# Designs tried in a protein design chat: VH-VL binders against b7kms5. Part 245

Target 1, 80 residues: b7kms5
Amino acid sequence: DTFETVRNTIRIESEVDESLRQLCHEERITKETWLEAAYLYLCEKPEELAQVIQLAQERLSQRKAIADYKRAKTMQERFL
Key: E = the ipSAE of ESMFold2; O = the ipSAE of OpenDDE; V2 = 0.75 times the mean of E and O plus 0.25 times the DockQ between their complexes.

## First folded at step 13 (VH-VL)

Design xa57 (framework fv_maftivimab)
Fold by OpenDDE, second read of step 14:
Structure xa57 (fold): chain C 80 residues (1-80), chain A 121 residues (1-121), chain B 106 residues (1-106)
Amino acid sequence: as target 1 above (80 residues)
Amino acid sequence: EVQLVESGGGLVQPGGSLRLSCAASGFTFDDYGMNWVRQAPGKGLEWVSTINWDSGSTYYADSVKGRFTISRDNSKNTLYLQMNSLRAEDTAVYYCAKDIFRFDSWTLDYWGQGTMVTVSS
Amino acid sequence: DIQMTQSPSSLSASVGDRVTITCRASQSISDYLNWYQQKPGKAPKLLIYAASSLQSGVPSRFSGSGSGTDFTLTISSLQPEDFATYYCQQSYSLYTFGQGTRLEIK
């Protein structure tokens, strides 16, 4: 490669991941280059970037809520 | 830079009480869960207690349940551990540690340097 | 409760050696496994999260693998600063630590 890369692990919601995989296959690109391109594009689009950030924050909140629920459930199971 | 500074440790007699504090800085304190983890001299790490970011959910190890109380004051960026009915086996360095949420789970990404609690007659 | 068992409890190695530490969970914890390093008189330091993700600032000689119940921490080429005690920790159900592995200089 002509540029240095960093290996990353990501966890994506299954339906989103499947849709993204399909798109990348159809467009003959990779999820890696898609993420790079999408980020770089958004860096030049402040309003769109703000919208994506908001959406990302909402999704994060949902994931945290699920994790919190799992913790609570664990405690409940201890008393059963 | 994230900083966690524990205080309040010391020598206490069995049956006594002690309150630990952890002063947090360098991050938005009220967005994260906080934890206490202890380590007896020459022993391993033991999770003690967790408090969620909303302060509404607390969790305790069986070894301290009913005796210890975790709490937080977000206005002061401070975590607390009220320890009552202390026992010799509670002797340990007590660390406060910050939660981080990644990959749909929690991890302790930052730790304080700890405060020593000694329970002895 | 989930029990975490590390092996070995202690080992001796030399600088440059490849070192592997294992951790076993009493039940499946998916990849909710973290590794910490602790040096004497210091607080633990996060090395690996989610079984195989390297914490920022941690040298690439450290790596983690595994899922379910069996996990490994590998140091590809041991450096002098790597002699310490290592702990695995499950975060599937609150937190539970392994008993630790003390890595000493041979």
Scores: ipSAE 0.631, ipTM 0.901, lowest interface PAE 0.8, mean pLDDT 94
Fold by ESMFold2-Fast, scan of step 13:
Structure xa57 (fold): chain C 80 residues (1-80), chain A 121 residues (1-121), chain B 106 residues (1-106)
Amino acid sequence: as target 1 above (80 residues)
Amino acid sequence: EVQLVESGGGLVQPGGSLRLSCAASGFTFDDYGMNWVRQAPGKGLEWVSTINWDSGSTYYADSVKGRFTISRDNSKNTLYLQMNSLRAEDTAVYYCAKDIFRFDSWTLDYWGQGTMVTVSS
Amino acid sequence: DIQMTQSPSSLSASVGDRVTITCRASQSISDYLNWYQQKPGKAPKLLIYAASSLQSGVPSRFSGSGSGTDFTLTISSLQPEDFATYYCQQSYSLYTFGQGTRLEIK
């Protein structure tokens, strides 16, 4: 039969990717199936899901800060 | 739905000043950066200025730096562009645009309809 | 500043054609490249972000590819509503737009 999937692209920190890749290799699973399993598992555990969301929000804020710092550096270098 | 409505454009003499406004609705305004992008008649797009979500950072194209000031009022969901010392080459349609952070960078995902600024004697 | 150069500046194509537009950055921008479509008299619309990610609601006939300095926008089967000017934009270091490619259906 046909089952529906979507192809998406994600960008994650190199160190996190390295660790996840190692885990997937050792356990003989793929990143796609790990992501699906992790999300499905957390949906049944609302308190743990909330903790993961909090960490995600913190990591997003850090990435925005780093990107903004790079923009600020570009603006400063225009005066040099 | 996301809506951005520009106003304040018009005809102004060289050396004059004009203030543009952009009224935003349909999203949490203070979570997103805002931008001004202009387009001279028959020409391409030119980025003018960016302000981050909390007004902590502002950025300008070299062509407008020192003459234009971007600002926002998050309590009113409104973006502004104060344009001073206007020149003929500032004649353009001015668009406000919302950004969104994806893949460690900002993309302009929604645009207003634009407001025309004409600088002529 | 990072300069963005598009090729061609204009092109004419027939409905059903595969159309390719290219964009070159003056220095490496990784995959921090966006594509916009602008129809006459209208505001630009985001088509593609991060070089190859399709914006929600954009038809699948549009695709983007590339990394570093060379990028491509492809329309696999041109439709009448695709008449427009297309702009690439780097978001690696502030913002710079290409000069635009005017697509004429003829």
Scores: ipSAE 0.499, ipTM 0.876, lowest interface PAE 2.1, mean pLDDT 91

Design xa58 (framework fv_maftivimab; at its last look DockQ between E and O 0.79; V2 from the best seeds 0.59)
Fold by OpenDDE, second read of step 14:
Structure xa58 (fold): chain C 80 residues (1-80), chain A 121 residues (1-121), chain B 106 residues (1-106)
Amino acid sequence: as target 1 above (80 residues)
Amino acid sequence: EVQLVESGGGLVQPGGSLRLSCAASGFTFDDYGMNWVRQAPGKGLEWVSTINWDSGSTYYADSVKGRFTISRDNSKNTLYLQMNSLRAEDTAVYYCAKDIFRFDSWTLDYWGQGTMVTVSS
Amino acid sequence: DIQMTQSPSSLSASVGDRVTITCRASQSISDYLNWYQQKPGKAPKLLIYAASSLQSGVPSRFSGSGSGTDFTLTISSLQPEDFATYYCQQSYSFFTFGQGTRLEIK
């Protein structure tokens, strides 16, 4: 590459990841370039960006809730 | 810039009580869980307590359960640790630490500089 | 409870050296493993989260690897400011720290 890159680790929901992989394969792109392109596109689309942010916030809340439940469960199991 | 500033530490006799505070700034306080972690002199780190970001669920290490109470006031961006029935082994620097949720788990991404609690007769 | 065991408990190294610290969990913790650096009289600083993700602002000479029960922290080329104590921490079930690894100058 002629430009500097940063290595990132991401964890994506399985169904979304599979769908994204399939799309990238069909379009002959990578998840990395997809994410870059999608972000840059949205930066120029304030209404669409707001919608994506809202969706992302909802998904985050769901993940947190699940994690909190799992954590609480581990504490309960200590007394069994 | 994220800042966490602990206060309330000091010298207390065994069986005594002390209340620690942690003033938070530089982030949306009510969006994050908060933690207390302590470190006895010359020793390692020990998780003490967690308070969740949402419902305020609280969790404690066995070593402090029944004696310590974690709480928060979101209107003041402040975390608290009420310590009762203090013991010599509770002597430590107490850190408040911010949770961040990433990759389906929790990480302590920011820490205060700590406040020293000494329990001695 | 999940126990975390670091090795070694202490080591001496020179500037420029490659240093590796290991951490073992008493049970599988997936990749829910964090690494912290602590200097004397200072608060711990997050270095690595999720076993291998570098915290923002941390030099790239730091790296983490592993999953399940065995994890490693690597400093590719030790710098003077890297002499400190390092802790691994599981976040699978609340938080448990390793006993720490003190990295001293040789």
Scores: ipSAE 0.559, ipTM 0.895, lowest interface PAE 0.9, mean pLDDT 94
Fold by ESMFold2-Fast, scan of step 13:
Structure xa58 (fold): chain C 80 residues (1-80), chain A 121 residues (1-121), chain B 106 residues (1-106)
Amino acid sequence: as target 1 above (80 residues)
Amino acid sequence: EVQLVESGGGLVQPGGSLRLSCAASGFTFDDYGMNWVRQAPGKGLEWVSTINWDSGSTYYADSVKGRFTISRDNSKNTLYLQMNSLRAEDTAVYYCAKDIFRFDSWTLDYWGQGTMVTVSS
Amino acid sequence: DIQMTQSPSSLSASVGDRVTITCRASQSISDYLNWYQQKPGKAPKLLIYAASSLQSGVPSRFSGSGSGTDFTLTISSLQPEDFATYYCQQSYSFFTFGQGTRLEIK
């Protein structure tokens, strides 16, 4: 039995990455297995899954707004 | 499935105006930015304009700034491009493209089939 | 504005060949580079985003690499449906496209 795997690239907030890295080190697990376990666990917990999705939507909206603000600044500065 | 259908292209005289529409379906329209990209006959792709998900920001290529206006109606799932003071060099197929936010940037993940705009006397 | 330069402008190849297309940015764009495929009379199709991430539904024979200013699109074993024009596009500061590389039957 061998798991078929895919390599993913993700970009996450530095502070979150540092915290997760420390947790994985202390618990002797990897980021990849933590992500798999977290998702699988939440799939069996509909109410908790909904809360996580809401937080994810809020964080995504914040990152989009920040990126759009930077884009607007760049466009404005092109006229200087 | 995601579908984008452009309309409103045609033949117009230099100095004239034209309004393009793009009807979107198969996704939550108000969650995504929308874009116009054009391609002159036999030439490459040129980004024209972007509007964000809530119409809060609009951006234009220098070649169209002051002449074109991008807008959207989220209640109708429709994107528009108002084109004024048209020039021969605006002759192109105009594509509607949806963006998606990945890695803190936008990529154009779905495109319509395009509508031809010909500016000629 | 960031300029994108593709090479070659055209390339002739045979089915089964390994094909490599390159793209150079006038300034560093990190990994904010996308690749599109366009067939005659059709809209462009996203193949690769973030320099090396394969868009869902795109065959695994397509791959991308690079960062900063130099990027490469590779088709490992060319298929008949792959004859098309390929465009790179930076998404670091709005959008600018390369001139395109036309892949033709040898």
Scores: ipSAE 0.510, ipTM 0.864, lowest interface PAE 1.8, mean pLDDT 92
Fold by ESMFold2, look of step 16:
Structure xa58 (fold): chain C 80 residues (1-80), chain A 121 residues (1-121), chain B 106 residues (1-106)
Amino acid sequence: as target 1 above (80 residues)
Amino acid sequence: EVQLVESGGGLVQPGGSLRLSCAASGFTFDDYGMNWVRQAPGKGLEWVSTINWDSGSTYYADSVKGRFTISRDNSKNTLYLQMNSLRAEDTAVYYCAKDIFRFDSWTLDYWGQGTMVTVSS
Amino acid sequence: DIQMTQSPSSLSASVGDRVTITCRASQSISDYLNWYQQKPGKAPKLLIYAASSLQSGVPSRFSGSGSGTDFTLTISSLQPEDFATYYCQQSYSFFTFGQGTRLEIK
């Protein structure tokens, strides 16, 4: 069997991305191998996985709320 | 499979009212914002209104503000548009569209086939 | 509000041609731009989101590029089923669509 990969795009908050880039550089790994390792590690740890999912849900809600605020504010400011 | 089915279009006189409905299926309705987009015959697309996933915020294009009201009933998986004080320039096919949040913005990833509203004497 | 201007308004091309359509925003919208395809009598279909990300199920011959104010949709090898009108749409401040580009296949 071959190692098949999928090319995807994601958007990461800049401060998180900078921190992750620094970690990967220091540990001589790549973001994609870190992501794969983190997920595989958590798959066998249901309580820790649940905590990560909860944090991810909170971050998603925050990003949606910020984006909603920005689009509403820019629409309002078109008259200023 | 995501499906959006609009209804309630028809012929009305200027100053009249219509209520459009959009029945949704194939996704968790409560998790997504819903939108109305219209297209006058032979013309381009115009965003009309958005209602957020939690029904807490509604937004309108200037051309319809004060005359149209977007609403949703999450228990019925249904989106509504109440259109009052209709004008000839409101003549269009009205599309219901689901949004999705990704890349820190919204896109309209699924659309209904539309319902025709004609405003004329 | 944010005006979106497409060019050209219409064009004709042959099967196999490379086609480009441009879209310009009246102010910077970062990469918050979507592309839609609409065939006559049908609802629009999402092709590209976030300027360059391909929607699931859309053929790889479609691609998008740009950021800020200038954006391009490219069809690398035109197929007969690509006859349609194409719309760009900003998602920075709700939604504004370009006026459309009608693609006719000769």
Scores: ipSAE 0.494, ipTM 0.851, lowest interface PAE 1.9, mean pLDDT 91
ESMFold2 (binder alone), look of step 16: mean pLDDT 92; pTM 0.941
OpenDDE, look of step 16: ipSAE 0.556; ipTM 0.894

Design xa59 (framework fv_maftivimab)
Fold by ESMFold2-Fast, scan of step 13:
Parts: sequence; C-alpha cells; structure tokens
Structure xa59 (fold): chain C 80 residues (1-80), chain A 121 residues (1-121), chain B 106 residues (1-106)
Amino acid sequence: as target 1 above (80 residues)
Amino acid sequence: EVQLVESGGGLVQPGGSLRLSCAASGFTFDDYGMNWVRQAPGKGLEWVSTINWDSGSTYYADSVKGRFTISRDNSKNTLYLQMNSLRAEDTAVYYCAKDIFRFDSWTLDYWGQGTMVTVSS
Amino acid sequence: DIQMTQSPSSLSASVGDRVTITCRASQSISDYLNWYQQKPGKAPKLLIYAASSLQSGVPSRFSGSGSGTDFTLTISSLQPEDFATYYCQQSYSFWTFGQGTRLEIK
C-alpha cells in the first residue's frame, strides 16, 4: 500500500518555524508528518480542535490586519 | 464554475459618469476582496481599486482617487465601480478580479472577461 | 510607489525552447511577486504567486524564482498555446504590474 500525496507550500511565522524545525530535528520527524499527526489527533478531540481553530482565526485576522496596514501606509505615502 | 461577469461599459463623453457592475458566482463572495484592473488599448495592466471583504477598507490608484468609488453589495454578490469626471485617459477594458489572501498578501486569482469603457468627444 | 520593469519587452522562440522572462522591482518586495498570462482578447490568468508557487491547473513547465528585487519566470519547454503576453505584479503593498513581455512563437 502506498500513500498518495499532494505537495503544498505554506508560510509560517519565522519564530514558529524555528521552534517547529528544532522539534522535528530532535524527534526525528518531518514537518509534513507532524502536520498530518497534529491534524489527525485534533480531529478526535473536539474541544481542543475548537480552541486551535479559534487561535488560527485570531492569527489569520492579525495577519490580514498587518497586511492591510501596510497597504494603507503605502497609499498615505503617495503624492497627488 | 467560478464566474465574474462585468457590465455597464460603453461610450461616454469627457466629464461624464458611468457605473460598472460585476456579478460574481461560484464562490462565497463576502469572504474575499474584490478589485478593478484596467487595460488601455494596446497597453499593459493597471490596478484601479480594491475593496476588502466587509467593505471596511477601500483603496484607489492615484490616477482615479477622488473620481472613482468602489463599492459592493454582498447580499447580491455584486461589485460596483462608480466613475465620475471621466477623462480620455480612462479609456480601457475594465476587469473585475477576485483576490485571495495567501502567504501574507493578496493575489488576483480569478478575472472576468472585461467591459470596454470609451471616453471620447 | 513600487515600479516593476520587465525584460525583454518581446521575444520570439520555437516550440520546445526554454524561455526566461525577467522582472525587476524598484525596491525589495521579498517574495510578494505574481505572474500572469494574457492571451489576445482574453482576461489575464494567474500562473504563479509568491514568486515560486504554481497556481492549481497551471502546467508544470512554468516555474518562477527570485526574491528581493529580481525575479524570473521560466517556461521549460515552450508549447504553441504559450503564445501570450506575460505580466509580473508586486503584491507587497498594492498591485503594480510590469509593462508586459510579449512572447511570439516562431
């Protein structure tokens, strides 16, 4: 039996990436397998899954706000 | 499956006004920002305006600021561009484009077929 | 305002050729760079986002690279349907497009 896989690209906050990279190195696992395991584990823990989703929503909102601030700042710096 | 259909283009006199519409289908309209991008005959692409998913932020290219107004009606899945004080330089095909937030920025992932706006005397 | 400059403005190539198009930003935009393809009379189509990520449904012969101010779009084996104008676009602030590169198949 063979796993059928898909290639994904993701962008993670650099501090989080560094911490995850160190964990993967120490435990002899890969980012891919850690992501799969974390998701599968949380799917069986509804209350923990809900907390993770809330954190994800908050982080996404923050990233959008930062990006929107950057756009607004660029508009303000233009001369008309 | 995802569709963006522009309408409202046509011939208008300098100083006149025109309102463009973009009807969206095949995706959850109120989850995404919407955009207008134009292209003058034989020229390249020029971003015109952006409105975020909740209408909380609107942005304009310097060339249209104060003359154009972007808006949306999420209950009708429709994007609008109100164009006032039109100039010959505004002559272009106007494209409606959906954005998507990926990798900490917005990318234009689906485009309509465009509607032609001609400003001439 | 961030200015995007493409080179060449036009080029001709034969089917099967490897083609490279370059895009330069007036300031560092990290990897916030997209590539679009526009065929005559049609709307633009997203090919690549975040400098190197291939949009779903786009053939693997297309690839992007670069970071900072210098970016490239490569077509590894040109096909007849690749006749088009290609545009780079920075997404660091708001969108500014390059002037376009017209690719003509010999």
Scores: ipSAE 0.310, ipTM 0.823, lowest interface PAE 3.4, mean pLDDT 90

Design xa6 (framework fv_maftivimab; at its last look DockQ between E and O 0.32; V2 from the best seeds 0.00; counts 0 for: pae E 13.8 > 2)
Fold by OpenDDE, second read of step 14:
Structure xa6 (fold): chain C 80 residues (1-80), chain A 121 residues (1-121), chain B 106 residues (1-106)
Amino acid sequence: as target 1 above (80 residues)
Amino acid sequence: EVQLVESGGGLVQPGGSLRLSCAASGFTFDDYGMNWVRQAPGKGLEWVSTIYWDSGSTYYADSVKGRFTISRDNSKNTLYLQMNSLRAEDTAVYYCAKDIFRFDSWTLDYWGQGTMVTVSS
Amino acid sequence: DIQMTQSPSSLSASVGDRVTITCRASQSISDYLNWYQQKPGKAPKLLIYAASSLQSGVPSRFSGSGSGTDFTLTISSLQPEDFATYYCQQSYSFYTFGQGTRLEIK
């Protein structure tokens, strides 16, 4: 293949990352090619894409809430 | 395109009050936390206050706690900073800044051009 | 409170130079460290987030590294438009800025 790549950093939830790693190992693929393939597949599946987007939005909201809790907790601990 | 425009700055006497506004466009407040950051003339940056994107919980730097109040009107997509009991050391350019969430961390990806607040007799 | 200390406070350099600015946190902040650039009369601009991630639109000559308490901002080859003041910022507990590093032309 003669294409350029862009280096990206991602942070994945530990359980999901482990499961994904295991799958990639078993199928002899990489997380990078998995993400590319999954995205391209979903681009051709509008209903499935919408479902994944909704799930992603929910997960994002959860991560935001956790982060907000943590930074607030850290601030409160200054007075303890 | 994300835009933030501050207003309401001006000259005020010590002990006075002032209300700043930040008109936001290109995004909605229900998705992002908002902040006020100030900079005294010739000095560094100082975080002032944050309002959360979801709960509307508010947090303040110790230097302004009890005197300043951050609030938002989602229907107007406008952020506010009510400043009471102003002191000379509150003199600064006040920026509104947007939160962005990436890699389980927050940062300020968009800033307004600021509005100048001068507290002097 | 988490204190952020930058070094140096001021730096003179020439176009083409490699420049490094350091930032130290008073306690571990993981990788919750951001770098901003500010030019006179302008609002700060985000350069790096999460210690080493380059903000979209920022030239690749800018890079960040570090974790825990020690962080660095590097400009591989200084350009005329890079003369400005730079700030590190922790986002571990809301926001605290370093005192800034003024990068001046030699």
Scores: ipSAE 0.729, ipTM 0.914, lowest interface PAE 0.7, mean pLDDT 95
Fold by ESMFold2-Fast, scan of step 13:
Structure xa6 (fold): chain C 80 residues (1-80), chain A 121 residues (1-121), chain B 106 residues (1-106)
Amino acid sequence: as target 1 above (80 residues)
Amino acid sequence: EVQLVESGGGLVQPGGSLRLSCAASGFTFDDYGMNWVRQAPGKGLEWVSTIYWDSGSTYYADSVKGRFTISRDNSKNTLYLQMNSLRAEDTAVYYCAKDIFRFDSWTLDYWGQGTMVTVSS
Amino acid sequence: DIQMTQSPSSLSASVGDRVTITCRASQSISDYLNWYQQKPGKAPKLLIYAASSLQSGVPSRFSGSGSGTDFTLTISSLQPEDFATYYCQQSYSFYTFGQGTRLEIK
């Protein structure tokens, strides 16, 4: 019996990616299987899942703020 | 399903005013930025204005700055565009479009059917 | 303002053909490039975002590539429903669109 899979593309912070790649190398797992395991583990732990979601929301807000700053800056730097 | 329905278009004389509305359904309206994009007959697409989810930031194309005002009423799931000092070159179909934040950028993922604004004497 | 230029302005093709449309930005926009399809009398539909990511529900015959200033949209095997106008759009500094490429039956 085989797994049915989908291919996804994600963009994550380079520092986090470097740390995760090192962990996967040391433990002999892949980023795909780590992501699956982490999600499955957290689904069984509602309180821990809520904490992770809160951190994710905070990180998303930071990325939106950075993107907004970049947009505003590039709009104003038009011409000269 | 996501749906956006524009209204308020029509015929108006140069120098006149018109207010467009966009009724949104099928998503949590106050979580997303909204946009107006126009298209003159037989021409390409031109971005007009953006309003953020919380109404905290508004942005405009240089061609409409000072004449158009974008606003939203999150309690009514409705986006607005107040158009003043209209010119013949503002003649276009006006589309309402929802954004989505992916890969550190905004993309217009759903569009309404558009409403026609004709500025003519 | 970032100008987007598409090439060609129009092209004729037959069902089954491989079609390539190009888009050039006046300055580097990294991968902040989207592609839209518009059929006559209809609103635009998102096809590709972040230069190469396929929007959910869009057929796999559509693909995008490029970064910086030069981008391409490819339709590997043209279908009857693909005859439309295609627009590229930069999202690096809000939005500017290319002038459009009209894909017509040969």
Scores: ipSAE 0.487, ipTM 0.870, lowest interface PAE 2.4, mean pLDDT 91
Fold by ESMFold2, look of step 16:
Structure xa6 (fold): chain C 80 residues (1-80), chain A 121 residues (1-121), chain B 106 residues (1-106)
Amino acid sequence: as target 1 above (80 residues)
Amino acid sequence: EVQLVESGGGLVQPGGSLRLSCAASGFTFDDYGMNWVRQAPGKGLEWVSTIYWDSGSTYYADSVKGRFTISRDNSKNTLYLQMNSLRAEDTAVYYCAKDIFRFDSWTLDYWGQGTMVTVSS
Amino acid sequence: DIQMTQSPSSLSASVGDRVTITCRASQSISDYLNWYQQKPGKAPKLLIYAASSLQSGVPSRFSGSGSGTDFTLTISSLQPEDFATYYCQQSYSFYTFGQGTRLEIK
């Protein structure tokens, strides 16, 4: 019928983004269609979805810890 | 629409205290980090303080550490800045600003109109 | 502390001109750089984040480029509403703004 799309912007770790771009290029798909397909696939698989959610939670915590470390290191380091 | 409205500015003597508030609407407040940025009259932008979405981490510019305290009340969608031991160099327009992404920080997509703080004897 | 230096500090240009503003970081900040526009008496407005990503609602005549230490904001065809002060800001470690570039009507 009529589908409305949402414009979004997503920040992804550079190594993951590079790998995902390469996959999408090789498979002739876009990151948007990959994201939609991955989510729809997981909607029918509760245990796999839970594992992905757990990984996402761990990555969120890791991102916060790395950001805190980088900021503390930058504030601590001598001028160079 | 996203709105950020600062209040609590005014004239205060050196050594005094002032508490700024920023009322937020139009987005899920507790998913986003919040920030204070100031601009002295005729001058550029200076970051003052940041508080994470869960109030778990706070950060301050060296110029205000120990004197200013950032806080938030997620049940009231309100950001605060308690300013103590005010000095003339703290005179500025104070903006509150929202982080652009959920659970991320350091890029400011919406800013309030600002509230003026004047520290003068 | 990471310093951000903008160039030029000010410039005059005519409607229709192509304008470039540069920003240099004192150390590598990868692509953690944002650009803001501020009109007199108004709050800043985000134009570009992550060096080259255009914020929603910003006209396509604005573009950003660069990585590492050197970054550029370009306005491909200057419009009357583009006369403002522009700030770069690093987001690698806390927030540091450049000193600003004032763009005025020639």
Scores: ipSAE 0.000, ipTM 0.610, lowest interface PAE 13.8, mean pLDDT 84
ESMFold2 (binder alone), look of step 16: mean pLDDT 92; pTM 0.935
OpenDDE, look of step 16: ipSAE 0.715; ipTM 0.912

Design xa60 (framework fv_maftivimab)
Fold by ESMFold2-Fast, scan of step 13:
Structure xa60 (fold): chain C 80 residues (1-80), chain A 121 residues (1-121), chain B 106 residues (1-106)
Amino acid sequence: as target 1 above (80 residues)
Amino acid sequence: EVQLVESGGGLVQPGGSLRLSCAASGFTFDDYGMNWVRQAPGKGLEWVSTINWDSGSTYYADSVKGRFTISRDNSKNTLYLQMNSLRAEDTAVYYCAKDIFRFDSWTLDYWGQGTMVTVSS
Amino acid sequence: DIQMTQSPSSLSASVGDRVTITCRASQSISDYLNWYQQKPGKAPKLLIYAASSLQSGVPSRFSGSGSGTDFTLTISSLQPEDFATYYCQQSYSFLTFGQGTRLEIK
């Protein structure tokens, strides 16, 4: 078995990264293989995949709201 | 506070060997990939080698492949670069540098001050 | 091997100027592009990662943009401490630096 891999730089919330690091260390796996396994598992379970997608959409929405707030605050502080 | 301190540089003749060390403190050393980057006098930055957090993966620039060996001792928070068959074009300041994200590579947030390696008679 | 071409190799500017430095990758690297600042006799300092993310402690006058093959670093209002050499670097496949851009006083 030969796998052709692609490098991805993924930025995740530090609290989540810490938890995932601990899991990977305990189970003796890597973040990349955990991500591959999680995705493949969910592809076989459409109902669970839909729930995960919903959570991802909610988390993305929260990040955008925080970024928008920070931009607005910076603009106000410069023009006060 | 993150600190990286290089040592082991010096003058060596062509064909000689030298071992560089980088002592790390202020972060969880065994969670981060480490890198060696060099800079010849008056020239730009050139990547030399990368080692991941558990020593499971090592990568080298084509110019040093087969001559240099990167390694780390996580129990001592120390990164190493074993340099063999040194050439005049290896003359440079050698920096050790830390990856910014845990278990990821090639974005360097902290650098040591560097150690000078001169390959000449 | 991904080649990084930086331009210009040198430029002269005055305090208060808007300065733009460009970087081009030989193939698409998405947003895996970093910018570093190096002052004479010092180690490089990370300014921007992931093409546009400002590193903690870096002044807001620095900004990065671009994706794919073409990237820019902008300093909106140049300060005396900004005269330095700037390097771009791809992190998509291994690690390759541009040749550097030296920013000098006019």
Scores: ipSAE 0.000, ipTM 0.641, lowest interface PAE 13.5, mean pLDDT 87

